# Designs tried in a protein design chat: VHH binders against Glyceraldehyde dehydrogenase medium chain (cutB). Part 5

Target 1, 281 residues: Glyceraldehyde dehydrogenase medium chain (cutB), of Sulfolobus acidocaldarius (q4j6m6)
Amino acid sequence: MYPPEFSYVRAESLQEALKFLEGNDNTRPLAGGQSLIPMLKLRVLSPDYILDINRLNELNYVKTSLNGVSIGALTRYHDILSNDIVKSKVPLMHHATRTIGDMQVRNMGTIGGAISNADPASDMPVVLTALNATIILSSASGSRSVKALDFFKGPFTTDTNKGELVTQIEVPVLDGYKTVYKKVVRRAGDYALASVALAIKLKGNEIEDIKLAYGGVHDKPFRAMEVEKNVIGKKLNDDLVKDIASKVSSQINPPSDHRGSSWYRREVVKVLTMKAFKEVA

## First folded at step 23 (VHH)

Design u1 (from t5 with K54R)
Fold by ESMFold2, last read:
Formats: C-alpha cells, sequence, structure tokens
Structure u1 (fold): chain B 281 residues (1-281), chain A 120 residues (1-120)
C-alpha cells in the first residue's frame, strides 16, 4: 500500500505564497493550527503541495475603514472574539464566534481558513453571507473582490480561481440593528445541525430592514432574500414569524446524513427561526 | 438496506466517451449528495465528482474537470457520470458512493464498482 505523497512548503511573505500558487497547480493552502486537513482527506483530494501560510503576519489584523471593518484572512477566532472593534461594530460576528465552543479551536482556526474551506456547517460563512461581506482574493497578477453571496458556490467550493488566496474580508457596520446568532446541536460539542444569523432593524414594531441567513441546511449559506423583501414594512408579530419560518423551511435544501434527515432539519429550521426572532422582538 | 449498483463500464479507446450509472435503493435518494470515486491499479482511491441533493451544486477533481459531468435523476433514483475525452489514466474501477460531509472521506456507503479501461 502506497502512502499519500505531498510536499510541505512554507511561505515567508504574501508575494512568495502567491508566486508559489501561480507556479504550482494542485496546491492546498494551510492556515491555522498544526493540521487542519485530516490525513484521509489528503488522500481523497491528493494535493501535490501543502502551502503553509501561517507566517504571513501581514494578514493578521482587524482595523476600521470608511467602508466598515477590514479583517485579515489569518486573524484567529480567539483574536476576533476578544477584539473590541468586532464586538462593538460587528456584533453578529462576535456572537457567532462565541458559539465556537472549544478554546483550542478558537486559538487555531482563522477566518480566512474557515471561509476558504466552506464547510456547510461552518459558522463564519453564515455570518459573512448575512452581512454580504466583501472577500478579497489575491494572486500574483493582482486582486479582485467578491461578495459573500457570490463567493460560496457549494459544499467546500468557493469562487476561488487557481493561484488565488483569500487575503482580506471587509464587513459593513450595521448601526441600529439587533443581531442574534443561534445554532442547534444534538449534543454539546457536535457540529451544528442548523444555524441562523439574524440582523434586524425595527422602527417601532415595523421591520425597516432584515438580513436572514442559515447554515447547515443548504449546499452553501442560505440567504433568505425573498423572505427579507416580503417582510419589509410589516409589523413583527408571532403570525409573521410563523410565516417566515414556514417559507424558509420550504426554500432550503438540507441533506440527510447521520446527524439527521432532511425532513428533521426543515423542522429544526422552523423552531430555530422562531427562537431567533423571539430574542430580538 | 442501502444498495448502490454501478453499471456502464467497459473497454474504450482514448478520446471516446462512456456514461456510468448508479442505481440506488434502500434510502431516500433525493436527500443525499452522491459521488464517484475511482481506484486505478496500484493507486489509492480518489474522488472524481459529487453532486448535492435535489440538483444542487457539483464538484469535480482537477484531473477530470471539463471532461466529466455528474448528474442525477431523482425520479429514477439514479446518478450518472458522463465521461468524455477519455484518457489511459482514467482507467480504474469507478465506485458510486453516498455522501456524508461530516465523515473524513465525505461518503458512508459504496457500491461494488464498475471497470473502465481506456486502451488502444
Amino acid sequence: as target 1 above (281 residues)
Amino acid sequence: QVQLVESGGGVVQPGRSLRLSCAASGFTFSDYYMGWYRQAPGKQRELVAWIYPRGGSTYYADSVKGRFTISRDNSKNTMYLQMNSLKPEDTAVYYCARGDFSLPDWFDYWGQGTQVTVSS
């Protein structure tokens, strides 16, 4: 039996990493802890190279900008959770990061790694989709920006071209919104069965604006845009929330797997939606 | 009982096409993502493609991108792999698999496989 064969390479600068990606197909970047890619998945994906970018300290930052908050792709969950700019200006991200329950995971994981991996059950892709954040993709030839709504293409699949690396995330500041992030797990420590990110701005009890996204229940983070448009200007009440829950449940495409059936996930989304709105009402 | 039965393999010359089929039974086919793996002689098993439930997104390995197309017909509980522009390195046993993204390999059940041989 042959072992998997790959070469481990470490980049010392962003330019070095991008040049390596330009010249070497079948390369998988490594961001975060000592090993984020299970050995069995390496055999399935069969990369020729693992490119370690953890030394790129220029990608580790949180700063304000005129257009919101800029976050470097190698910023760790721990640093996001403890960051006063995120806590005050992007509370939805702060709430979601708190739900990542293991201190070791928070110390090892990065926002860029999470969104580049694009696991359907991951928390950060849901937050970025709710905010429709801007994702900066860099290559040796230059950079481009992609909105979160266009970035996630399916399970473990993103709008990343060969030679590109996520280097920065830009998130808008949503003054006057109430926000909540909720996950449903079968047991503490398990992956989420479903998650919801809600940001809502109310004028009295009328919905002025709303951002509603779900994780774990579609091939990519699901933004309930039709529901959002249809509820602008309506009074928030229990009957409306039941209608929202029903409509979202009919629009998602949850899988069946060992964690739960597709049918069960649709029911969980209804309950999760009602609980999320209860917290902001 | 979960059953996955592959068919459509055979011997073809380079540059030709084949279509593989996977007949599924014993579970709600439309609720699961499905995929194809292959194993060449003396090589490890590798992922070829997968397709999400109910006509969602697809994925292709770099070695087959642009040449292979995965599809499904939920009314027939059948998944397909259209393989165009076949090369000798595509020679392998092709396995149909049922998906579970929470597993390290992303798949929990496998068929018996169907042989594809590309040679002159």
Scores: ipSAE 0.622, ipTM 0.849, lowest interface PAE 1.4, mean pLDDT 86
Fold by OpenDDE, fold request of step 25:
Structure u1 (fold): chain B 281 residues (1-281), chain A 120 residues (1-120)
Amino acid sequence: as target 1 above (281 residues)
Amino acid sequence: QVQLVESGGGVVQPGRSLRLSCAASGFTFSDYYMGWYRQAPGKQRELVAWIYPRGGSTYYADSVKGRFTISRDNSKNTMYLQMNSLKPEDTAVYYCARGDFSLPDWFDYWGQGTQVTVSS
């Protein structure tokens, strides 16, 4: 299988890119390309144009903002991993990024590309969902913001309209939280069989706040919102953790594939949950 | 063993509709991605649509968006493809497939296919 015919266009600036998208509805942005090429080969995508935005350096940045950290969509995983702001203010993202793919993937992959692709087993969408991040989408007519929870709609599906481009991710800083990212893979560099992102704030041994999200086990990043609400004010103990694990396992809809059955993934999620909580206890 | 059996193909005029069915057996149907791909004479195989095991999340190829609808009934181990506003370029053998997105081809099993012909 090979990609359909398309025209290749390279943008030198965001303005140029957005203008092109405005005038050409059947266009797919290219950032890194590792996620787009397989879909082109399968011909699920048949764009008239591929718009290469890899040269948009204005979208490559990490900076502090009033409400947290702002990350440009074209920021590479390698840069995210080595960034001191991310290490200090968004440790969950730092630890998760360390586990993403191999060196080549981290050198080429961008945060915007990853979340735009919305692979259910991808790590960054889980992280952003757990952190209640905000995605900034830009078009020739302006920009809008979407919460991570609302941005991911399903497998490889996002709340992105024609003419829009993910340009920035805004991540809140979670002061006083302990964070854990864990995933199970069969081989190093593979997509997660299952993953968990946990951010928890404790007052003594009581849960003051909690964010809990899972990857690879649902049609999109699964945020355990009901569980989060129910555990507030409770004392963190083994029985509670087991209950959390059991409830989450019953709420997710993991698929079966050659890597593991749905049942197996449910069991893995239980174990991952328990291990994650053990690290923050 | 995994079995996928397509039905519902035929010859129709442009603008008409067809509904394909896929009967699955030999595995836990409700736990797997399912999808349709097609291959026209002299053309490459192309993925048409897929559907998540539970919850109804779907994805469509650009070429069929707005015209085709993929669905499934897990209680009947059956997947469907409602094809509306058919065009001559939709002429192909349509294959039901079990999804595995960890594989390069995204599917590990497929049926024998059913012929869909759209001609005036």
Scores: ipSAE 0.881, ipTM 0.942, lowest interface PAE 0.4, mean pLDDT 94
Fold by OpenDDE, last read:
Order: structure tokens, then C-alpha cells, then sequence
Structure u1 (fold): chain B 281 residues (1-281), chain A 120 residues (1-120)
């Protein structure tokens, strides 16, 4: 299958990009290069314009802020992976990024492009959901903030309106937390069959706080919010972990495909959960 | 054996509505993405809409947003496509398809198709 005809436009600045989006409703932004190609080939997207925003260097940055870390939407995975601020202040993101695709994917892929695409099996949406990150959306009329949990609406669907562009991601720093990202893939570089992002804060052997999110096993990143609430104040032990794994497995709605059945994905989630907790215990 | 059978197609005037149905068998329907393709004469097949196995999450092609609604009843192993405000450009054979997003085409099985014709 081949993509429909469209006009290719390149923006040199954010202002130019936003102005173009304002004046041309049937426009899809292109960041990173390949995120839109499958949907274009399937002709589920039929834009009049593809707006290339890869030259917007003003959206390429990682910086410390009062609330944590701010990352520009056009920051490449390769740069995120090598960034000292991310390594030290957002280790969950660092470890997850290490598992994303191959070197070519990490060189070309951007954090904004990835989360805007909102593939259910994508790693970064799971990470941002676990960390309670905030997505900044900009338009010609201004900017707004959306929590990661509310930003992802379903497969390849986000809370993005016409004329808006993801410009920044704000990630809180979780002091005193232990973090783990794990995923199962059939082949190296593939999207996750299932993934887990865990951030946990312990007081002794008691759970003080916990963030638990899963990917590839729901229509969007799954945040185990009920489980999180129920385990606060409990002693971390093998029985509790098994219970957590069982409950999460029963709450998710994983799909079946040729890589694995829904049932198999539920079992994988149990194993991943137990392994993740073992690393932070 | 996987089987998908479409029904509900027909000839209608512009602005009218049709509702397509797809009866599925031979697999655990409730665990799979389902979707609709369409192909007009001389044109490439295009994905119209898809729906998540459980929870009701849906996605629509730009060309049909606001006019078409995809839904499913897992207890009946049936998927539906409510098509409102039909246009001549919606004329095509509509195919029910089982989803597999790990594949290049995102779907692995199709039905025989049902003809939808929109003309004055």
C-alpha cells in the first residue's frame, strides 16, 4: 500500500510551524521521520500537508526545572540516552530509552514524535505515565498542559487538537525512589509484547509510595492505580508481589495477535511484575 | 478456521445512512482488534476504522470522522459500522478485518466484502 498524495512543508521555527498549523487544518506534523508512515500507507490519515518540524532546534533540549526535568519535543532518543540530567534525575527514562529500537531508531526518533504517535506498545508513553509527567501542547493562540494519564486516549490517539503541537515534556524528579523498566520482545528492536515501569519508595520494608504502569497490554498505558492505593503502608514481601501481579493481570485487556494471545500476555505481565519488584526489594 | 462475513450493504442516496455488520467465527473474537477496510474501483484499499478488543476504544480515518461509528458486541461475535451522512466518495466494497498491529497491514484476515453504493 502507498500513501496518499500530500504537500511537504518544512518549518524553520516553532512560530512558523504553529502559524502554518493554524491556517491549514488538514496538516500532520512530522518529527523523527517514520512514525506516520504506516498510517499513511493504510490511508487512515489523508493530510493535505506534512509539516516537517525536524529543524526546530529550539525544541531540542534537556534542562532542570523547579518541578523536575523539562525535555523539548524534538529531543532525540540518542540524546536522551546520553544526557547526564536524565541519567541522574530520571533514571527510569534512561533505562527505558536504552531498550528502544536500535541505534538508527534512537538517532531519528524524538520523544515528542513517539508520544504523539501513541502506539500502545511504545515504551516512552508507559514511562511518562508512571512518572506522572506533563505534556505541553502549543498552538498559535497559546499553550496548555495535560497530564500523561489524560494525554493518551487510546491506540494512536492523544488529547491533541487541531493546530496543536507537542512542544515540551515535564518530568518530575522522584527523590528516594527505586525504579525499574522491563519489557518482553519477540525480536530485538521490536515493540514490546508487554512492558512494566515501576517506581517505588520504601520506608524500611514498608511501601511509602508506588507508581506502576504497563505497556502493550491495554488500549493505552495502563496505570495500576487501584493496586497502588491498596499497597501503601504494606510490607513488601513475596506474597504481596504475587498478589499485585495477579490483580494487575486480571485488570488489563491485552490483545491477541500472532506474537501472543491475550492469555499469554497476562502471564507475561505477572512474570514481569515479579521480576521488577525483585530488583527494587 | 477464521471466518468473517459482512452484511448490510446496499444502494443509497447521498446523505442517507447504512449499518454494516460483520459476523466473526473461528477465533476468540473478544481478544482481537477488529476493523473495516474499503476499496473503490480503481483505488487503493484504505482502512476506515478499527476498534479495540475490549473497552470501546476506536479510531477513524480522517475521511470518515464524525460520520461513521464502529462498535462491537463481543457476546455476539459481531462488529458494526454505522455510516451516516454518506457521500458518493464512500462508494466501495467494505471489508471486515481482524486486526494484528504487528503486521505491516495491521490486519490478517478479511471477509468477502459488502458493496456500498452512494449515488443520486
Amino acid sequence: as target 1 above (281 residues)
Amino acid sequence: QVQLVESGGGVVQPGRSLRLSCAASGFTFSDYYMGWYRQAPGKQRELVAWIYPRGGSTYYADSVKGRFTISRDNSKNTMYLQMNSLKPEDTAVYYCARGDFSLPDWFDYWGQGTQVTVSS
Scores: ipSAE 0.881, ipTM 0.941, lowest interface PAE 0.4, mean pLDDT 94
Fold by OpenDDE, last read:
Structure u1 (fold): chain B 281 residues (1-281), chain A 120 residues (1-120)
Amino acid sequence: as target 1 above (281 residues)
Amino acid sequence: QVQLVESGGGVVQPGRSLRLSCAASGFTFSDYYMGWYRQAPGKQRELVAWIYPRGGSTYYADSVKGRFTISRDNSKNTMYLQMNSLKPEDTAVYYCARGDFSLPDWFDYWGQGTQVTVSS
């Protein structure tokens, strides 16, 4: 299948990009191109314009902020992976990024592109959901912020309005937390059959705080909010972990495909959960 | 054996509505993405809409947003496409399909299709 006819436009600056989006409602931004092209071929999207924003270097950055780390939307995975700020202050993101695709994907893929695409099996949305990150969306009229949990609406669907562009991701620093990211894939570089992002803070052997999110097993990143609330103050032990795994497995709605059945994915989630907790115990 | 059987197609005037149904068998319907394709003679196939197995998440092609509604009843192994405000451009054979987003075409099984004709 071939994409529909569209006009190709390249922006040299954020201001130019936003101005163009303001004047042209049926425009899709292009950053990296790996996610947009398949949808165009399927003719799910029929834009009048493709706006290439790959030259917006002003959106390529990682910096420390007052409340955490700010990452530009056009920062490539390769750069995120090698960034010392991310390694030290957002280790969950660092570890997750290491598992994303292959070298080519990491060289071309951007954090903003990935989360805007909102593939249910994508790694970064799970990480950001676990960390309670904030997504900044900009338009010609201004900017707004959206929590990660509210940003992802469903498969390939985000809280992005016409004329808006994801420009920045704000990630809190979790001091005193142990973090783990694990996923199961059929082949190296594939999207996750199932993934888990865990951040836990312990006081002795008791859970002081916990963040638990899953990918590839729900219509969007699944945050185990009820489980998180229930385990606060409890002693971390094998029985508790098994209970957590069982409850999460029963709450998710994984799909079936040729890679695995819904049932299989539920079992994988149990195993992943137990393994993740084993690493932080 | 996976079977998908479409029904509900027909000839209607512009502005009218049709409701397509897809009866599925041979697999655990409630565990799969389902969707609708359409193809007009001499034109490329296009994905119209798809729906998540559980929870009701849906996605629509730009060309049908606001006019079409995809839904499913997992207890009946049936998917639906409510088509309102039909236009001549909607004329096509509509195919029910089982979803697999890991595949290049996102779907692995198709029905035989049902003809929808919108003409004055």
Scores: ipSAE 0.881, ipTM 0.942, lowest interface PAE 0.4, mean pLDDT 94

Design u1 (from t5 with K54R)
Fold by ESMFold2, last read:
Structure u1 (fold): chain B 281 residues (1-281), chain A 120 residues (1-120)
Amino acid sequence: as target 1 above (281 residues)
Amino acid sequence: QVQLVESGGGVVQPGRSLRLSCAASGFTFSDYYMGWYRQAPGKQRELVAWIYPRGGSTYYADSVKGRFTISRDNSKNTMYLQMNSLKPEDTAVYYCARGDFSLPDWFDYWGQGTQVTVSS
């Protein structure tokens, strides 16, 4: 019932933050707005230190890069939504960010905070998994990159080692793809029951490539790899879409909770899948 | 209607083991996250471990990693916590909990608790 027997520390530079993390165990970085503090208390259980990194302006940016678009981890959702580079080059992310205008926006605040939290119902992890984005993890001794497919390890669990901080996200530009993001909320005020991110490249009506990811229906963002592989080369039509929806529904592992049963979530995934494909047809 | 009943607590010496059980009824056990919380004297409840509905991932607090193992038997509607290499710091009341990660506390129902005391 009590926070905090912790010390609050503010970093003035990335170098300072990384050095602090290297030297001090049981430290939780604080990014984004005030709304993340309640979750931090529940997740970390009396950390020795809260390291406030909100002043690290060097982590707030959107830039083009050789491999696509680079986004600093402290970039706010509202800045992503209004950014012309994201809007033109990464429309999947733009569209998904527009949907964050629900209650989740207040709890997270930054793209780096959202993916570091790794809530199974969160929108950005699903988008990054569909794009197989590259996540840059920095420490006092250097940096490494991890693909989104390898970064999310389970509910609220990521491939982040002691002393590491997410500092940048690299997203590819998918030239020639049509993209869709959809999610279902059942009742006002509830978190999303399920979400889908679709990126598809067609040669005529033939599927040349497809990226299909789901949120809220597995312990981590679910990439439908088996289904993707099996539909390459096939003609996109209503019968194929029904088959895709059925197969995905059988491959997810949704929980039951007060928002909806496991069975209901499987049905929602079928409907979401059909609606997503209809939009790109 | 939801019922969670813990058992298996006791007094043991440091280095020994205990196995806790949680019998569940009143809901479709196999569809839910399940977890263990503990509360030491004078401290707030803390998350110990949780386990996903039908396989998938588990989670352990840093203080128990490598020593505790959570498991479940969906055919018996029962969750377990195997507690090895017990330390005095593990002394607490242990609670079985039904999970709902959409909630701030991640759990919506708790059992009555079972006492574990580790002392020489």
Scores: ipSAE 0.629, ipTM 0.847, lowest interface PAE 1.3, mean pLDDT 85
Fold by ESMFold2, fold request of step 25:
Structure u1 (fold): chain B 281 residues (1-281), chain A 120 residues (1-120)
Amino acid sequence: as target 1 above (281 residues)
Amino acid sequence: QVQLVESGGGVVQPGRSLRLSCAASGFTFSDYYMGWYRQAPGKQRELVAWIYPRGGSTYYADSVKGRFTISRDNSKNTMYLQMNSLKPEDTAVYYCARGDFSLPDWFDYWGQGTQVTVSS
């Protein structure tokens, strides 16, 4: 008996894609190449249809808005990295994008594909969680918005309903924030063991606001909201950073796998946290 | 050394329930994703459900959502699959698997499987 097969379908417009998704269950959209890497994972998921949306140029944009920056879901990493609006207004995203693979990976990967895939080791879900970005889900019947904190449901699992497609991401502009993105890999080219996204606004040495998120160390991007709230108004110093690192390490739920043990990931998170804060001090 | 042993399979009529168990040994069970796959005659293995360590998220294939429930007891190194409202299409060998999403196949160790047959 031969392996299960799927049908490949290409959409030429957003409306065409949404109509197909409405009418056909068990369909997996293809955005960029990275969202389905490796092709072997299709054997695990077994979709009936692969819906190729790569020709939807209408979803490829970066625009300013009153509330921040709007990014089309098919915008490639390369275009995000080279975009002056992202560089100036959303430096956290710019920094994280620079850490993504090599030029070929950046040319193939899209922001919408990355967040829809929701790989635990992916960089963009962590960034969007730190920013609590708004994700726009479109269907044939309309659209809805979901905050990043509510969108990621677990490994490779999102708040996407039947017939819906991520079409736009809206990120806030964090004027006056210092931002850092760091990750640890076992070796160059490997998926991250752990990552951290930090955005912090300081008045003198006092923390005015802070956004702190971690990847690879929980079932979904972990936003350290309780730690964030507890440190607002405090002076940033080495003792506080050690407390933050310790509290985050106790609150995450890292798995064990071939990349590293649960215990090791907790230690890596402490080190990443201290390094991230050192860069903003 | 890693050992996964499924049990609880059997022959049942449509609409009935079964509860599968997976006894794990040789590793720190509580630190790993765990999952259930099934393989029907003449078909490829398909993912049924998985469960994250220590109170995390779960996943269910659309074909079983609302009917099957995955759970784990970390103190007993055991994972379960409660299968309600069984259909003939659920007939398969069910495999317990240890998760490793860093691998292309998402899982690195498999049990021997337990047969579930749903027939009138």
Scores: ipSAE 0.626, ipTM 0.843, lowest interface PAE 1.4, mean pLDDT 87
Fold by ESMFold2, fold request of step 25:
Structure u1 (fold): chain B 281 residues (1-281), chain A 120 residues (1-120)
Amino acid sequence: as target 1 above (281 residues)
Amino acid sequence: QVQLVESGGGVVQPGRSLRLSCAASGFTFSDYYMGWYRQAPGKQRELVAWIYPRGGSTYYADSVKGRFTISRDNSKNTMYLQMNSLKPEDTAVYYCARGDFSLPDWFDYWGQGTQVTVSS
């Protein structure tokens, strides 16, 4: 089956892109290469237009801000990986980016493209959910902010309204946290069968704060908030970690598909959880 | 072997309702995305709705949103499509499909289809 007929349009400025989106229903933005709208999305959505925004260099940046680090939506993974601000201030993002298509560095995706696509197994949505990053959506009439916990609505589904485009991501700086990102893939460079993002702040061995998110094992990135709340104030040890792994495994809703069975994903989550905590112990 | 069998199609007048069923066998039904798609004469197959495993999120095409409801009963290995306020443009063969969003084709198995005709 082939995608429906559509028209290709290229925008030369953000204003042009937003005006086009306001005036033309059923339009899908195209950002980056690898993280583009999958052929599945085109068939599902059947857009009338593909709007190429790759020339919008004004959306390609990484800078510090009052609330953390601001990243333009068209910033490529290569630029995120090589950026000293991200490496020092948002190490969780840096480590996750190293796992993304290393052999495909020259054919890099963008952070905005990845989160707009919202594949449940994608790495960046998991990182942003763990950090509860702020996502800026722009339209011809203005802009609004959405937290990552509210942005991802289901497989390939986001809180993006008609005429809106993701333009910026704001990521908090988590001083004093240890962070880990781990995933299991079928083939190197593939999206995860399961993944975990952990950020934890310890006072001695006592958990002061924790952020724990999983990918590939729910209809959207899964933030284990019930588990997080229940372990604040407890001492980190092997028994607690086993309990965390068991509880998370019971709370996820993994599918079966070509990448792995639902049962296998539950077992992988237990192992990934234990390995992530061992790394921060 | 994976098998998907649709039923419940027929000829109805505009404004009426129909309920489609899909009986599934040969796989662990509750673990898979399931969906309905349709093909009108002279058109490509198009997505109508999908439903996540174990009662998770659902999706509806704009053309049917508010009129159609997808559901599943995992204990009976059956998926349903309740179609209300039917219009002539809903006339198509409706296919039950097992989803795999990791594939370029989105679906890996689908049934033989059931005809729905909306005419006066």
Scores: ipSAE 0.582, ipTM 0.823, lowest interface PAE 1.4, mean pLDDT 86
Fold by OpenDDE, last read:
Structure u1 (fold): chain B 281 residues (1-281), chain A 120 residues (1-120)
Amino acid sequence: as target 1 above (281 residues)
Amino acid sequence: QVQLVESGGGVVQPGRSLRLSCAASGFTFSDYYMGWYRQAPGKQRELVAWIYPRGGSTYYADSVKGRFTISRDNSKNTMYLQMNSLKPEDTAVYYCARGDFSLPDWFDYWGQGTQVTVSS
């Protein structure tokens, strides 16, 4: 199938991009194009304009901030992977990024493009959800912030209004946490059948704090909020981990497809959960 | 064997409403994405809407957003498409489809289709 007819516009600056979005409601921004092109071919999207924002170098950066790490929306996965700040301050993101696609995908894909696409099987949304990241959305009239948990609304759906563009991601630094990212794929470079992002802080053998999120097994990144609250103060042991795995498996709504059945994904989530906890114990 | 059977098509005037139904069998309906696509004569096929297996999450093509509503009743193995404010450009054969995002086309099975004609 062929994409619908559209006009191609390239912005040279963020200001230019935002102004264009303000004046043209039926516009889709292009930040890498890997996810957008398939949707255009399916004619799910019928924009009047494609706004190429790949030249917005001002949105390509990784910086240490007071509250953590700030990442520009146009930062490529390749750059995120090689960035020393991410490696040292956000190891969960670093490890997850290593598993994303192949070299071509990492060279072209941007963090802003990925989260804006909001594929339920995408890795970065799971990471940001686990870390309680904040998404910055900008328009011609100003900027607003949205927590990752509230930003992802459903499959390929985000809390983005017309005229808005994801411009920055704020990621907290989790001092004293052990982090693990694991996923199951059928073939290298594929989207995850299931994934788990775990960040845990222990005081001795007791759980002081925990962040637990899953991908590929729900309509959006699944944050196990009830489980997180319930395990605080408990001693980390095999029985507790099994209980966590069982509860999470019962709470998610995985789809069936050619990669695996809903039932299989539930079982995979149990195994992934146990493996993740084993690495941080 | 996977079977999808559409019904509810017909001829309506612009601005009117129509409700399509899709009866599914041969698979665990409640575990799969379901969706609608349409194809007009001489035009390319386009995906209209899809719905998540459980929880009610939906997605709509830009061309039908705000006018069409996709829903499902898993207890009846049935999916629906409520089409409001119909336009002549909505004229097409509408196909029920089982969704699979692992595939390039995002679906693997479809029905025989039902004709929808919007004309004054």
Scores: ipSAE 0.877, ipTM 0.941, lowest interface PAE 0.4, mean pLDDT 94

